# Designs tried in a protein design chat: miniprotein binders against q9bqp7. Part 21

Target 1, 240 residues: q9bqp7
Amino acid sequence: VPQNWFPIFNPERSDKPNASDPSVPLKIPLQRNVIPSVTRVLQQTMTKQQVFLLERWKQRMILELGEDGFKEYTSNVFLQGKRFHEALESILSPQETLKERDENLLKSGYIESVQHILKDVSGVRALESAVQHETLNYIGLLDCVAEYQGKLCVIDWKTSEKPKPFIQSTFDNPLQVVAYMGAMNHDTNYSFQVQCGLIVVAYKDGSPAHPHFMDAELCSQYWTKWLLRLEEYTEKKKNQ

## First folded at step 4 (miniprotein)

Design Aa1
Fold by ESMFold2-Fast, scan of step 4:
Structure Aa1 (fold): chain B 240 residues (1-240), chain A 86 residues (1-86)
Amino acid sequence: as target 1 above (240 residues)
Amino acid sequence: SPLRELLERIFELLREVLRLLIEAEELYKKGDPEKALELARRALELAEEAARLAEETGNPLLIRYAKELIERAKELIEEIERALKK
């Protein structure tokens, strides 16, 4: 249970668009100072078991690929993920032409993988946009805020490779989503309420992506765990 | 622990209060003030219980949040009641 609890949802806000909302999705740039990012908090508060599993995976990959091969592999995974996010941002932007949309939809197996999810995504309100929680003192860069099957969600796009499984912190993905949600719900740059999350795992071979929907109750559960990770980070920072 | 059970109950109440308030506002905007008032009154009842339990934790942010939801529910009830006066 966190010592200093704070609400994830803002009772002053609604998920309904108002007439003053911009017609294009918000894209607020991320500015970094000493305020920690969601990713940094999660990386600095990994459990000993998580660290052990990550190190074990790293050692196995180095044994298989060599040090240079491992560096090339991780670099390629990062670049593929970056290109996937860039393509999704373009596809979801309302000004994209039909030619550009079709080109982006066929760009990679990952885009093919999410096609059936994209048909259920509408009402995009934010893309690659910064969030800041002034009271809890953390920042983040979220992928997307849009309606998925009629429900306003913070959507996080993830890539996964087959047949070469990549070990990543799947435990922290829900924490990342709710951290962004809580920040956005209390960030003055935004006026709406988000209560749901969606983690979409896309596959390199084009096989159908797996959507992991998080309702308001599940988001509240993970929010409590995020607050504990944030407290742990703050405590470790003081004791350096 | 007893504190964990208390916090679980408070979080359940706070989530239900927010859900009821959002639904009440939607019903009111759609022209069903009688149903909206019923939900808003239920939200107030649950928010008051949450505030009482929150005070037992001594957590000032939790207490403040519960009290803010009480105020929000009271405002909505007053607005709907005014609309229902003839």
Scores: ipSAE 0.000, ipTM 0.147, lowest interface PAE 18.9, mean pLDDT 80

Design Aa2
Fold by ESMFold2-Fast, scan of step 4:
Structure Aa2 (fold): chain B 240 residues (1-240), chain A 86 residues (1-86)
Amino acid sequence: as target 1 above (240 residues)
Amino acid sequence: SPLEELLKRIWELLREVLRLLIEAEELYKKGDPEKALELARRALELAEEAARLAEETGNPRLIRLAKKLIERAKELIEEIERALKK
């Protein structure tokens, strides 16, 4: 699907803050339906190389930890990530109480990892909020939309036990970010335009998180790749 | 750097405040309100210190987090003090 038929940015929307924009961060719930999610599209259209790397990693971990040990490890990684996102939502949302998320703050070195990034985050517009691309017919749940160093960004918070200093090491994360961005820019529940992305990789040991900023040009490049993945997904489902 | 050392100190204080508040609530539930009050008051002192240091960084998220912990500590102290006056 050509990008010029489905542009990432909406020409009818302003990039600048509007006085009529909600002062409270939006949190639209993700509804279960037949419309594919960003994560489902990406999982169903993994490249042969991605499948090979994932299976190789899985086999090595099972050999090291055993089948039950691997299951416990993956469950723990998922729980730590969930707690990290809950803690960030609490920190960034004026309506949340710390009582509900204090265990997450105490048990996560990931929160210390992101402290230096948080100082540059302001003007939060959305937190854990559902987006839908009405024309391309896909949905997603984004982590955060806020200004980072003065630029409105879709911000995706990632946890890692190993360093990811280069954006290339984040696999499909750039595609996730631009998919959310394109959906939000064409979702009637939102009135603003997002042109930038930010992937923040936080570390378990509290080492400083690595921010991977994506400007408008880079977002447009990844948008083209997302459109190809979405087309591949649609084609596979028609033939099933 | 001085800023990095300051940020590290703030997060150490915030973690200790949360630990003290959790311990205080647990002691209060187990019927030791005097010890709970002691820990809650210590948590308030550290939370106020964290807030002061957070203001030096100019980080609005850290300032908000520290203020929320001050609020929680004061709430717990008031609850325990009311129970002790029964």
Scores: ipSAE 0.000, ipTM 0.176, lowest interface PAE 18.6, mean pLDDT 79

Design Aa3
Fold by OpenDDE base, second read of step 5:
Structure Aa3 (fold): chain B 240 residues (1-240), chain A 86 residues (1-86)
Amino acid sequence: as target 1 above (240 residues)
Amino acid sequence: SPLEELLKRIFELLLEVRRLLIEAEELYKKGDPEKALELARRALELAEEAARLAEETGNPYLIRFAKELIERAKELIEEIERALKK
């Protein structure tokens, strides 16, 4: 059990959106603070085994592509991911006039991959919006808050070249999602709360994306794991 | 774990307190101050229990939340009692 237990859900907030919820998705800017991001916490608390596997993968890729080739590959992967998120934001934002839709952004295999998921997405509440957990002292930038099949979710979009049919294959992504949920549910900038998470793995070749839905129970389980990672991070920082 | 069970119990109490306070306020607005007062008093009792249990955990969030609900319950009780004395 985490020493610093905190609930993922806020009992002071209703599950029902207030009728006064703006029709426009929230986009709160991320403020650069001394407060660690969710991503930073997760990266700094990887297990020795996870680090070893990642390094092994890196070395294999360098052997195949060369050092410069690997740098280029990494840069391209990052760029493709960024473009994918930008395209999704454009698709899901009602106000972004189609005018600046770089048609090239919409012709990606990743966008094709998620089309069947997008059909089930409605009621977008936030896009690329910052969340802060004031008590637990972490921040994050969430991709999307929307209804998926009628359930309000924090949605995290991921790109992959390899199939990830199981949630376990998504590494620390479930922890990231619940971290964003917990922060949002206790961030004063938001009037509502979320009880579900969704990880969508989009594929470069346009193959149907895998949706990994996280119900309230599964979110609670991963929340405990997140709290342990956050404690580990905090302890490591005190010892530095 | 025993701690998880305690935390769950505290949370259940706090949710019940909140429910009772909302219902009490609604009853008061509907013109049933006696029943509203009864519910508000029950809410106070449960909030005080939740506060005691929260202190055992040392969780600052739960302690704060319980204390806030205690104050809300007291304020509502005082308001209804003033209305009944007129």
Scores: ipSAE 0.011, ipTM 0.226, lowest interface PAE 9.4, mean pLDDT 87
Fold by ESMFold2-Fast, scan of step 4:
Structure Aa3 (fold): chain B 240 residues (1-240), chain A 86 residues (1-86)
Amino acid sequence: as target 1 above (240 residues)
Amino acid sequence: SPLEELLKRIFELLLEVRRLLIEAEELYKKGDPEKALELARRALELAEEAARLAEETGNPYLIRFAKELIERAKELIEEIERALKK
């Protein structure tokens, strides 16, 4: 039982910038598919209440839009989210010059929504980069690692049509952030330590994004919940 | 850190509770209700301890998880006790 607990922070890593840290953000490609991803673990361990709410939402949307309309809606939501992430990667990366395509991406309401957050973001160390927890055997693709208001954070960019003014309304997003953090802190492809998280919820209409900052203590608390979800996933897989 | 040790203890208690409840359910279905009841009662004790510690963290997910295990243990105990009545 004690062997299943694992610390989120790596005591062998420093919080300070290293002289050997690259000046350009890291972008490690996602490698293996047999190791479960953070999103797969979370999706496979949803509570009965979460499953019920998701199914109810789906049925209501199909009633409103029809099957074809629902398919179009979900495809558009996915595409807008993908474009939002591409635009943010372009904005935060020093290697990309603005092209006509990138200029069109930058004009989205989501990008307008997040402008006041971006002014507080600096020292970008990783963008759209793969992480793997080598001991706990899970992988993920994190959005961004950068300093937010002077603190090094795993930053997760989210889009939402409904307001999310409280961290509790972001559901499993805190678990996703700490899972990426724990993986990065124990991944040999990275040399630095991250102790804080940030969930940024951007809005389509351009209204100001809601930032949800997670300090080290809060990250440790959500990490414990992530470990419970990971253990549940492992149990379900072991006894099939 | 003190918080890290507290979180580790909560995690260990929650895992042990789940293990005891699974074992109790198996014993009950295999026709050993007295041993099942013993394990289910032990699970309830540990789940209540985990809930007390979880409340000290103020983490709503840990508190809810511990309370769900308390409810599961109570339901199993009631079911087994009902089966043991003549």
Scores: ipSAE 0.139, ipTM 0.600, lowest interface PAE 5.5, mean pLDDT 83

Design Aa4
Fold by ESMFold2-Fast, scan of step 4:
Parts: C-alpha cells; structure tokens; sequence
Structure Aa4 (fold): chain B 240 residues (1-240), chain A 86 residues (1-86)
C-alpha cells in the first residue's frame, strides 16, 4: 500500500456533461517546471527486466538493420506515429476549427484500423492537453478525453506492428492512463471528472484496432500501482 | 513488448516537440512572440524528457534526434527572447 494514498476520483466533480462546458476541445499547454512528468516517473522506475530487454533490443536492431537501415527504421516509425496523431486530431476536432484535411495523413493503415473505434467516440473534451496533480506533484500530456460508448474516458492512441489483444501486453500504458486521469480530476483547469480509460492499439496493416477499456474498478487498481511507482520515484530523488 | 512501448513513447514525445516548434515558429513569424515563447519552452521540456528516455534505450539515433531537438528549441527560445527585449 502506498504511504501517500490519494483517491483517483474527485467526489466534488460530475462525470456528466454540463451546459457550461465548452464546445471546443481543451488544449492546455504544458508549462515548464520542476515537477516530474508521468513518463519520467515511469522511465526512472523501470524494472530490471525492462532495462535488460532495452539493451537486448539495441543490440538486435543494430545487428539486423545496420546503421543506415536502423536510421531509416527509426525515422519511419517516428513519421508514422506523427501522421497517426495528426490524423486523429483532425478527425476529432470540430469542423469549424480544423485545418484543411491532408489526404496523405488519412491514408495510413492505422487510421483504417481505428475506424470502428472512432464510430463509438463522441463529446471530445480535450486533445493533446496538459494535466497537473497539485497535491501529488506530477504533470502529464494526454492524447484525448472523449466519450467512448457513452462513458467519458482518457483515451490513449497507440500504434503496433504486433497484435496486442490483452491489456497486459500494453505494459505501462494503463499506469500512464490512470496517472493522467487522477491529475485531470484534481486539476483546476478542468471542471469534469473522468472515471474510465481506453487504450486503443492500432495496426499498420489496417487490421481492427484492439480497444482495452478500463472501468472505474480497473482504473482504481492501476491507480494504486501508479502511486507505488510515484513513491519509488520520490524516494530515489531524495536519496540522490 | 516493453521495448516497443518505450520506443512509441519516445516517438510520441519527439513528434509533439516538432509540432510545438513548428507552431512556435509560425506564431513568431505572425507577430505573436509571447505565445511563441510559451510553446518553444514547452517544446524544450518535452525534448529533454525524450532525451532522457532515449538515453535509457542506448539507441544512438534516438539520442541524437532528441539532442538535436533540444538544441533547436534553445535556439528558437534565444531568438524570441532577444526580440522581446527590444
């Protein structure tokens, strides 16, 4: 049990839409400060197994692709991810505020992969928006907050070449999602409450994306694990 | 795999940095240096985070990409700050 247990949900907030809610999705910029980000906390508290696998991956990539092939591979992965997020932002933003759609951004197999998920997404509240937990002292930048099948969710868009049919195969992604959720629920820049998460794994070949829905109970379970990682990060920083 | 997830996190950060830098450059050219500076500073913070994650992978190309974005963000910040002093 973490020593600084704090609830993920804010009892003072409603998860229902309010008439005073803005019609345009929020996009709060991430401010520079000394407070650690979710990704930094997770990276600095990686398991010994994760560290071992990273070193093995580095050795394998260099051996398999050579230096030039590795450069092309990393550049291609970066470009694919960039275009996927740009296309999703374009699709989910209101028509009146969208830049002209670039047909090339919409042609990726990843976008085809998520079409059946997007049909169930509505009521977008935030896109590429910063969150901060003042009490627990961490920040983050989330992909999307919207209703999925009628439930307000923190939605995290992922790309993968390999199938990820189980939530366990998404590793720290559930921790990332609940960390953003807890921060948003206690961030004064937001007025609503999120109780659910969604990790969407899109596939390059257009195969149907795997949605990993996280209900309130599952979010609470991963929240406890996130608090333990945050505690570990804080202790490591004190002992530096 | 944990490696694929870490790689994706790094590329998401690198993409966001490039997006912010392009938006900052556009705002600066359109005569909004204060907002441009805010975005450029956010880009620097995210680029530094990407560099830390890239170093953990030991991948020299990812480390190089992140460091180049840090330098680019610092250059833009200095240019905007210099303009604001006038």
Amino acid sequence: as target 1 above (240 residues)
Amino acid sequence: SPLEELLLRIFELLWEVLRLLREAEELYKKGDPEKALELARRALELAEEAARLAEETGNPKLIEMAKELIERAKELIEEIERALKK
Scores: ipSAE 0.000, ipTM 0.157, lowest interface PAE 15.4, mean pLDDT 78

Design Ba1
Fold by ESMFold2-Fast, scan of step 4:
Structure Ba1 (fold): chain B 240 residues (1-240), chain A 86 residues (1-86)
Amino acid sequence: as target 1 above (240 residues)
Amino acid sequence: SPLEELLKEIEYLLKIVEWLLKLAEELYKKGDPELALYLARMALDLAEEAARLAEETGNPELIRRAKELIERAKELIEEIERALKK
C-alpha cells in the first residue's frame, strides 16, 4: 500500500489546542468487531527472524522456569503491565490522585521509574481510548495522547523487569504507535492532529525509564512499514 | 548427528546476528538511535552466545565469524552511545 494514498497525517487537522475542546481526556470504548486490531495484525505478520528470536527466548525461559513457571511468569508480566497502565491513567486524569485510590499503586517500582518522564507530560487529550482507521479498516486501544516536552504525542507505556524486553516489544512498538497515530488522525471521534510518538519503558526496580521519542519524520518512515504489515495481514487472511 | 545439528544452529544464529546488526545500522541512519542501540545490544548478546557455542565445537571458521560479529556489535554500540551522549 503506497503511503501517498494513505497518509499518516491529516492535512485538515491542527495539533493546536482549542478552547472549545473537552477539558476531560477522551476515553472512547473499544468495540470488539471482526475488524482486526493493531496487535493482531503485528502478531500475524512477524518475520521468520522475529519468530525465531521469540521462540528461542521462550525456550530459554521455559528451561529456566519450567513450563508452569513460564506460564506464571507471563501471566504476572501481563498483570503488572495492566496495573501500571491503571496507575498511569489515574495519575494523568484531572480528577484523581493515586493517594485517593489504591495506596499500593503509589509504591510500584514502575511508577517510580517513570517519574522523570511524567514531569514532562501535560495537556492530556486521551487515555485508554479506542481508535479506528475508517478507510484502512483496523482498530486499536491507545494508552495516552498528551504533550511530551511541548510536543503532542501518542504515548505507549511499557514495563520491563530487565533492560532487554522480548522481541515483540522491540521490533513492533514503533509500528504500534504510528498505527494508533494514523487511526486517530483519521477517526471522526477526534479532532486534533498527532505527529509524534513516545515509547516509555519502565523498570520494575525503579531504575529511570527509557524514553524513545519519534519525531514526525521517523513516524512517517514507520508508517510506511506499518502499511506493508497491514497489507501482508490482509493477504494472509485471504489465503486462510 | 548432534554435532552437525549444533553447527547448523550456530550458523543460523550468526545469520540472525548479521540481520540484527544490519537492521540496527539502518535504523540508526534513519534517525532512530534508541531502537538501533537496543537491537545492537541484542546482537552482541547473541554473538557472544554463538562464540561460546562455536568454541565448544572447535570449528575455527565459526569461532572467527562469531568474534568478528562481536567486534562489529561493540563498535556499533559505541558509535550509537556516543551519538546519544550516554
Scores: ipSAE 0.314, ipTM 0.722, lowest interface PAE 3.4, mean pLDDT 84
Fold by OpenDDE base, second read of step 5:
Structure Ba1 (fold): chain B 240 residues (1-240), chain A 86 residues (1-86)
Amino acid sequence: as target 1 above (240 residues)
Amino acid sequence: SPLEELLKEIEYLLKIVEWLLKLAEELYKKGDPELALYLARMALDLAEEAARLAEETGNPELIRRAKELIERAKELIEEIERALKK
């Protein structure tokens, strides 16, 4: 049990969009502060097993591709992910804010992969927006807050070359999502709260993306796990 | 080696699971079945994670130990749940 329990949901906030919700998605810039990011917390609190698995994977890839080949591969994966997020931001942004759509950004297997998910996405409230949990002292940059099949979600877009049909195969992604939810729900920059999460795994070959929907109950379960990771991080930093 | 570190982590997880199960059993005996159930469920979740990680290592001993702890956790959960329904 977390020593410092804090609720994921804010009872003082209504689920109903205030009529004053701007028609334009929020994009709050991330302030670089001494406050750790969700990503940093998760990375620094990876289990030895997770680290081992990643290292084993890395070693296999280096064996197959060579060191330079692996560096190139890693760079390409990162670039593809970045381009995918940029393309999604462009697609989900109101037309008036659309920078000249680089048509080349839209011609990706990943974009093709998520088309069927995008059909169910509406009511975009935030894109690439910073969240801060003031009490728990962490920050994050969430990909998207929107309605998925009529339910307001924090949506996290992921790229994969391999099928990830199960939420368990998404590793710490559920923790990231609930961390963003909890932060947003208690961030004064937001007037609303989210009760659901969605992880979308897009595939390079254009095969249909897998949506991993997280209801309020599942989010609460992962929230407890997130709090434990945050406590571990905090303890590690005190001992340094 | 990264593998050695993973193995150590799995072993550490297994120790935590064993500790949680022991604590759950003690709490159950002390007459706090609700807290015992909570801890037993937590132990199950961690044991399943340990099993998953162990399978990735291919270490048959760790896999076996993790699976044994999963079963122990399930049995304890079932026992407590039956007691709570009475």
Scores: ipSAE 0.020, ipTM 0.354, lowest interface PAE 4.9, mean pLDDT 86

Design Ba10
Fold by ESMFold2-Fast, scan of step 4:
Structure Ba10 (fold): chain B 240 residues (1-240), chain A 86 residues (1-86)
Amino acid sequence: as target 1 above (240 residues)
Amino acid sequence: SPLEELLKLIEYLLKIVEWLLKEAEELYKKGDPELALYLARMALELAEEAARLAEETGNPELIRRAKELIERAKELIEEIERALKK
């Protein structure tokens, strides 16, 4: 059990929409300062297993592509992911502004891949929005908060190519989702409660995306693991 | 020594794969097939990597174990995918 345990869910909040909730999805900008991000905490507290997996993947990729080729590959993966997230934000945002959308962002194998998932997504509450856990002292930028098949979820969109590349981190995606969830549930900029998570893996060739749903019980289990990672980060920072 | 270190690392990788498959099986049993499938697919990719490394070393026991884990991962993935399609 972590020494400085804190609950993931806020007993003062409901997951049901109320009349005081904004009609437009929230988009709080991320303010960068000395407070660590979720990704920073996870990167600084990788287990021996995760370090081994990441180093093995990096070594293999450099062996096949060369150092410059590896840099180009990782840059392209980042760019494709960024464009995919921009397209999803555009699709899920209301069109009240009447501004033109870049049609090229909407024409992607990744977007075709998620079509069947998107038709089950409604009630969008937040898009590309910053979260801060003021008590536990960490920040993050979540992709989306919306109802998936009637359940309010923190949704994390992932891209994958076929054939699939070696995965750098196999364990931290659920931790990332629950870290955002716990922060949002205790962030004064938000009024609602999220109890479920969804990791969606979209494919470059347009084959159907795979949704990986996390119920409240599973989120609570991963939250405990996230708290341990955060505690480890805090201790390492004090000892540097 | 470099070969001995590689054999040790392959052994460690195989243990990670076994852990991932066990975790996936438990999640599937508890009624979380979506996350179980995610972990099972990760296990398959790592098991395939272990098999490639084991074959390069020529160690028959590590090759056997890696291939066994590949088959276990494939079977679990197919089972979960069938359940999700229903």
Scores: ipSAE 0.000, ipTM 0.209, lowest interface PAE 11.8, mean pLDDT 78

Design Ba11
Fold by ESMFold2-Fast, scan of step 4:
Formats: C-alpha cells, sequence, structure tokens
Structure Ba11 (fold): chain B 240 residues (1-240), chain A 86 residues (1-86)
C-alpha cells in the first residue's frame, strides 16, 4: 500500500457534459517546471526486471541491425510516432483555423490501422494537453480525452511495427494513462471527471489497431501501482 | 569464472520468467487478458532461451526448472487464448 495514498477520482466532478465545458478541445501547453513528469517518474523507477528486459531487447536489436541500424530504427520509430500523433490531433480537432492538412500526415498504415477505432470516438474534450496533480506534484502531457463507445476516456495512441516490439513501455502504459487521469481529475484547469482509459496500438502495415480498454475498477488498481512508483521516485530524490 | 557467471545469469533469467508469469496471471485475474497474453508470450520466449543456456551448462536442476517454466507458460498462453476466443 502507498504511504501517501490519494484517490484517482474526484467525488465533486461528473463525466457528463456541462454548459461550462468548452465547445473546442482544450490544449493547455506544458510549461517547463522542476516538477517531475509522468514519463520521467516511470523511467527513473523501472524495476530491475524491466531494466533487464529493455537491455535484452536492445542487445538483440543491435545484434540483428548493427549499431547504426539500431539508431536508424529507433529514430524512424520516434518520427513515425510523432507524425501519427500529429495526424490524429488534426483529424480529431474541430478547429481548422489556418490549419493545413498535410496529405502525407494522413497517408500512413498507422492511420488506416486506427480507422475502426476512430469511428467510435466522439465528444473530444482535450488534445495534446498538459495536466498537473497539484497535491501529488507531478505533470504530464496527455494525448486525448474523448468518449470511446460512449465512455469518457483518457486515450493514449501507440504505434507498433510488429505486435511485440514495445517491451520497454509494456508494463508502464496503463500506469501512464491512470497518472494522466488522476492529474486531470484534480487539476483546476479542467472541470470534468474521467474514469476510463484506452490504449490504442496501431500497426504500420495497416492491420486493425488493438484497443485496450480500462474500466474504472481496472484504472483504480493501476492507480495504486502508479502511486507506488511515484513514492519510489520521491524517495530516490530525497536520497540524492 | 565464466561458467559460474553463466549459471548466475541463467538463475536470474529464470527468476525474470517467474516474475513475468506471475504478472501475467495477475493481469488475467484483473480482467486484462490481452496484456496478460503479451507478457505470457514474452515469458515463453525467455524460458526457451533459459532452457537453451541451461542445456549448454549441463546443469540438471537448471534444465529441469527451465523446462518446467516453458510448460507453465504454454499452459497459461493456451488458457488465455481460449478465454479470448469466447
Amino acid sequence: as target 1 above (240 residues)
Amino acid sequence: SPLEELLKDIEWLLKIVEWLLKEAEELYKKGDPELALYLARMALDLAEEAARLAEETGNPELIRRAKELIERAKELIEEIERALKK
């Protein structure tokens, strides 16, 4: 159990739309701060097992591709992910003010992969938006908050060239989602409640993306695990 | 010695496999069969590597443990796959 337990959900908030909710998705910029980000907390608190698995994957990739090939591969994966996120933000944003749709951003196997998921996404409330947990003192930048099949979700978009290549983020993806959720639910810049998560893994070859839906109960269970990682991070910083 | 180092590495690898199988079982109980299946498949891959390395050392206890973990991983994978196909 974490020593500094705090609830993920805010009892004073509702997931139903209010008249005060913005008609366009919120996009609060992430400001430079000494406060740790979700990704930094997770990166700095990897278990020995997670570190071992990441190093094994890296060694095998270097053996297969060579040092330069591995650098090219990781750079390419990063750029493809960035373009995928840019394309999704464009597709889901209702504002077209001075926005030019780059045809190349919309022409990818990843976008084809996610089409069937997008048909079930509506009521977008936030895109590429900063969150801060004022009590627990962490920040993050979430991808999307929208209704998926009628349920308001924190949605995290992931790219994969093959079904198995993202070993380093496998354990932490659900923790990342609930960390953003808990922050948003207690961030004064937002007025609504999110109780569900969705991790969408899109594939380079255009094969159907895999949605990993997290209901409120599952989110609560992952939230406890996130609190333990945050506690570990805080402990490590005190001992520096 | 190189052999003693390898034996220690194999024991650690087997502990990683045990940890992955435990995580997969918990995720499956928790209602997350897709992530559970992913971890169980990872456990199988590593258990097979551990078995290969154990066989190279000729250590009967490590070989036995590795093969036992391979069987546990296969059983878990089959269970989760059956649940997902329902």
Scores: ipSAE 0.242, ipTM 0.683, lowest interface PAE 4.0, mean pLDDT 84

Design Ba12
Fold by ESMFold2-Fast, scan of step 4:
Structure Ba12 (fold): chain B 240 residues (1-240), chain A 86 residues (1-86)
Amino acid sequence: as target 1 above (240 residues)
Amino acid sequence: SPLEELLKEIELLLKLVEWLLKEAEELYKKGDPELALYLARMALDLAEEAARLAEETGNPELIRRAKELIERAKELIEEIERALKK
């Protein structure tokens, strides 16, 4: 494949701590522009199989909950996810004032679910931070970059109501993680290199969250799949 | 015809199951047994649905293919579950 020339890892960067690395986690704001986001690329290039599964899931949910019930369900899922991410940012941020103001955000089943994972997270380098691949021209907003069990990872926090997980999120989660990783590794706003990924699925009832670790080899393999999705998106854009 | 559209839907569903099983096998080999197990279980559910639809059409080839995919999914699930217990 032609895009095999665009590696996920930057040979000019070290995966080891650098003295110039900031002690405060980076939080670069995402600026809205015409450059496509990771989530938009993935949404616009879903396979026929993914579309079929999403439509089947939607049909079953609407049959069970009704049209209005389905809208309320999806709105609640979105809100819970948003609050979970806000709570995690607060917990992992060194800002004491922010933690004090938002103490109520820390009280949820999802936060209880993820406690045992958080014990293994340290050395936070970035939180809710924008990434842009300088050469491939895509952007994203990653959740967290930190050491998990001693390895620097792009960490993506997910919520699940167990019986009815979002099928779309499941299929593209690894692609999302490696897309952020590749962007960060080639973004001039960052000086370090990340080679591992972690997807953490937290549960509403407080059941222990499931960590899905991705080593460098696995990340490289998903990177190839991400490049194909990005190429498909670019071709669709040219032909519109 | 309505029957021909249903047969096409079953064919698509069977291809989706094959894709999910392939993806689950790759994830398992690459060291992500939990995500692999999730996809393998999804493949089983869809294969069972395909079998039910195939039975309704009475098409013996589709029934046979769906049952083969059910067995493949069960075998993969058992393999991953055994590995997780070790």
Scores: ipSAE 0.006, ipTM 0.258, lowest interface PAE 10.2, mean pLDDT 80

Design Ba13
Fold by ESMFold2-Fast, scan of step 4:
Structure Ba13 (fold): chain B 240 residues (1-240), chain A 86 residues (1-86)
Amino acid sequence: as target 1 above (240 residues)
Amino acid sequence: SPLEELLKEIEYLLKFVEWLLKEAEELYKKGDPELALYLARMALDLAEEAARLAEETGNPELIRRAKELIERAKELIEEIERALKK
């Protein structure tokens, strides 16, 4: 067990809203600095297994699409993901509902895909908001904090091309979620505690999105793995 | 047609699952059970997604193939997990 082991949950915090909490979801801006982001830590500490899978996936895609086709494909996937996140932030804003949005938003396959998930989402507390772990010194930008089926969750929205594998989202997504959770639970900009995570995989063709719910126990297990990745990142930066 | 495109996507997914299981089996035989287990678990997740999509199409052959791959993945996972406990 690492000596710098830190808890994911803050026992001094509650997941219940306080009457003094703002009614508008929090949106703390991400400040650019030398403190590493969750995404940077994960990218710099991929395991041999992750590198192998990513390499094999790239080889397969290049064989199918060509090098230029692969680059165009990945660029389009990132752009679609950005637009999906912007649409979800707008929909989940307390001033807007899906019925109040223009028809162009409703025509998106990804937005159609998440409709059944959105019906179970309420009590939005943060949207596209920066988190920083004060003690462990890492930062992140989380997508959403809201109640899913009555449980306060860090929610991460993912887009996927059916049936192509989303290797990066399968092995690191739980780590991203718990990293954001642990940071938020120890960030002075926030006063509440989150104990659950939700990864929502939306599909381009409008097929029902796949929710991956993470209870407190599962979050604790992935938090342990995140701490190891953070330690590896810190050691790599000290070496060379 | 949209249905024909979906059927092709499901077949692509099933072929990828078969490839993952084959790679996992080879790695396990070569003495890399940790990586083999990782690939086998990924194969199971993708096979379950393929089964869900196949059921939506009502295509009995795709449903059958997906369910067979789910069982193959579960069996391989159990075998590797037993070996790792020793």
Scores: ipSAE 0.006, ipTM 0.181, lowest interface PAE 10.7, mean pLDDT 78

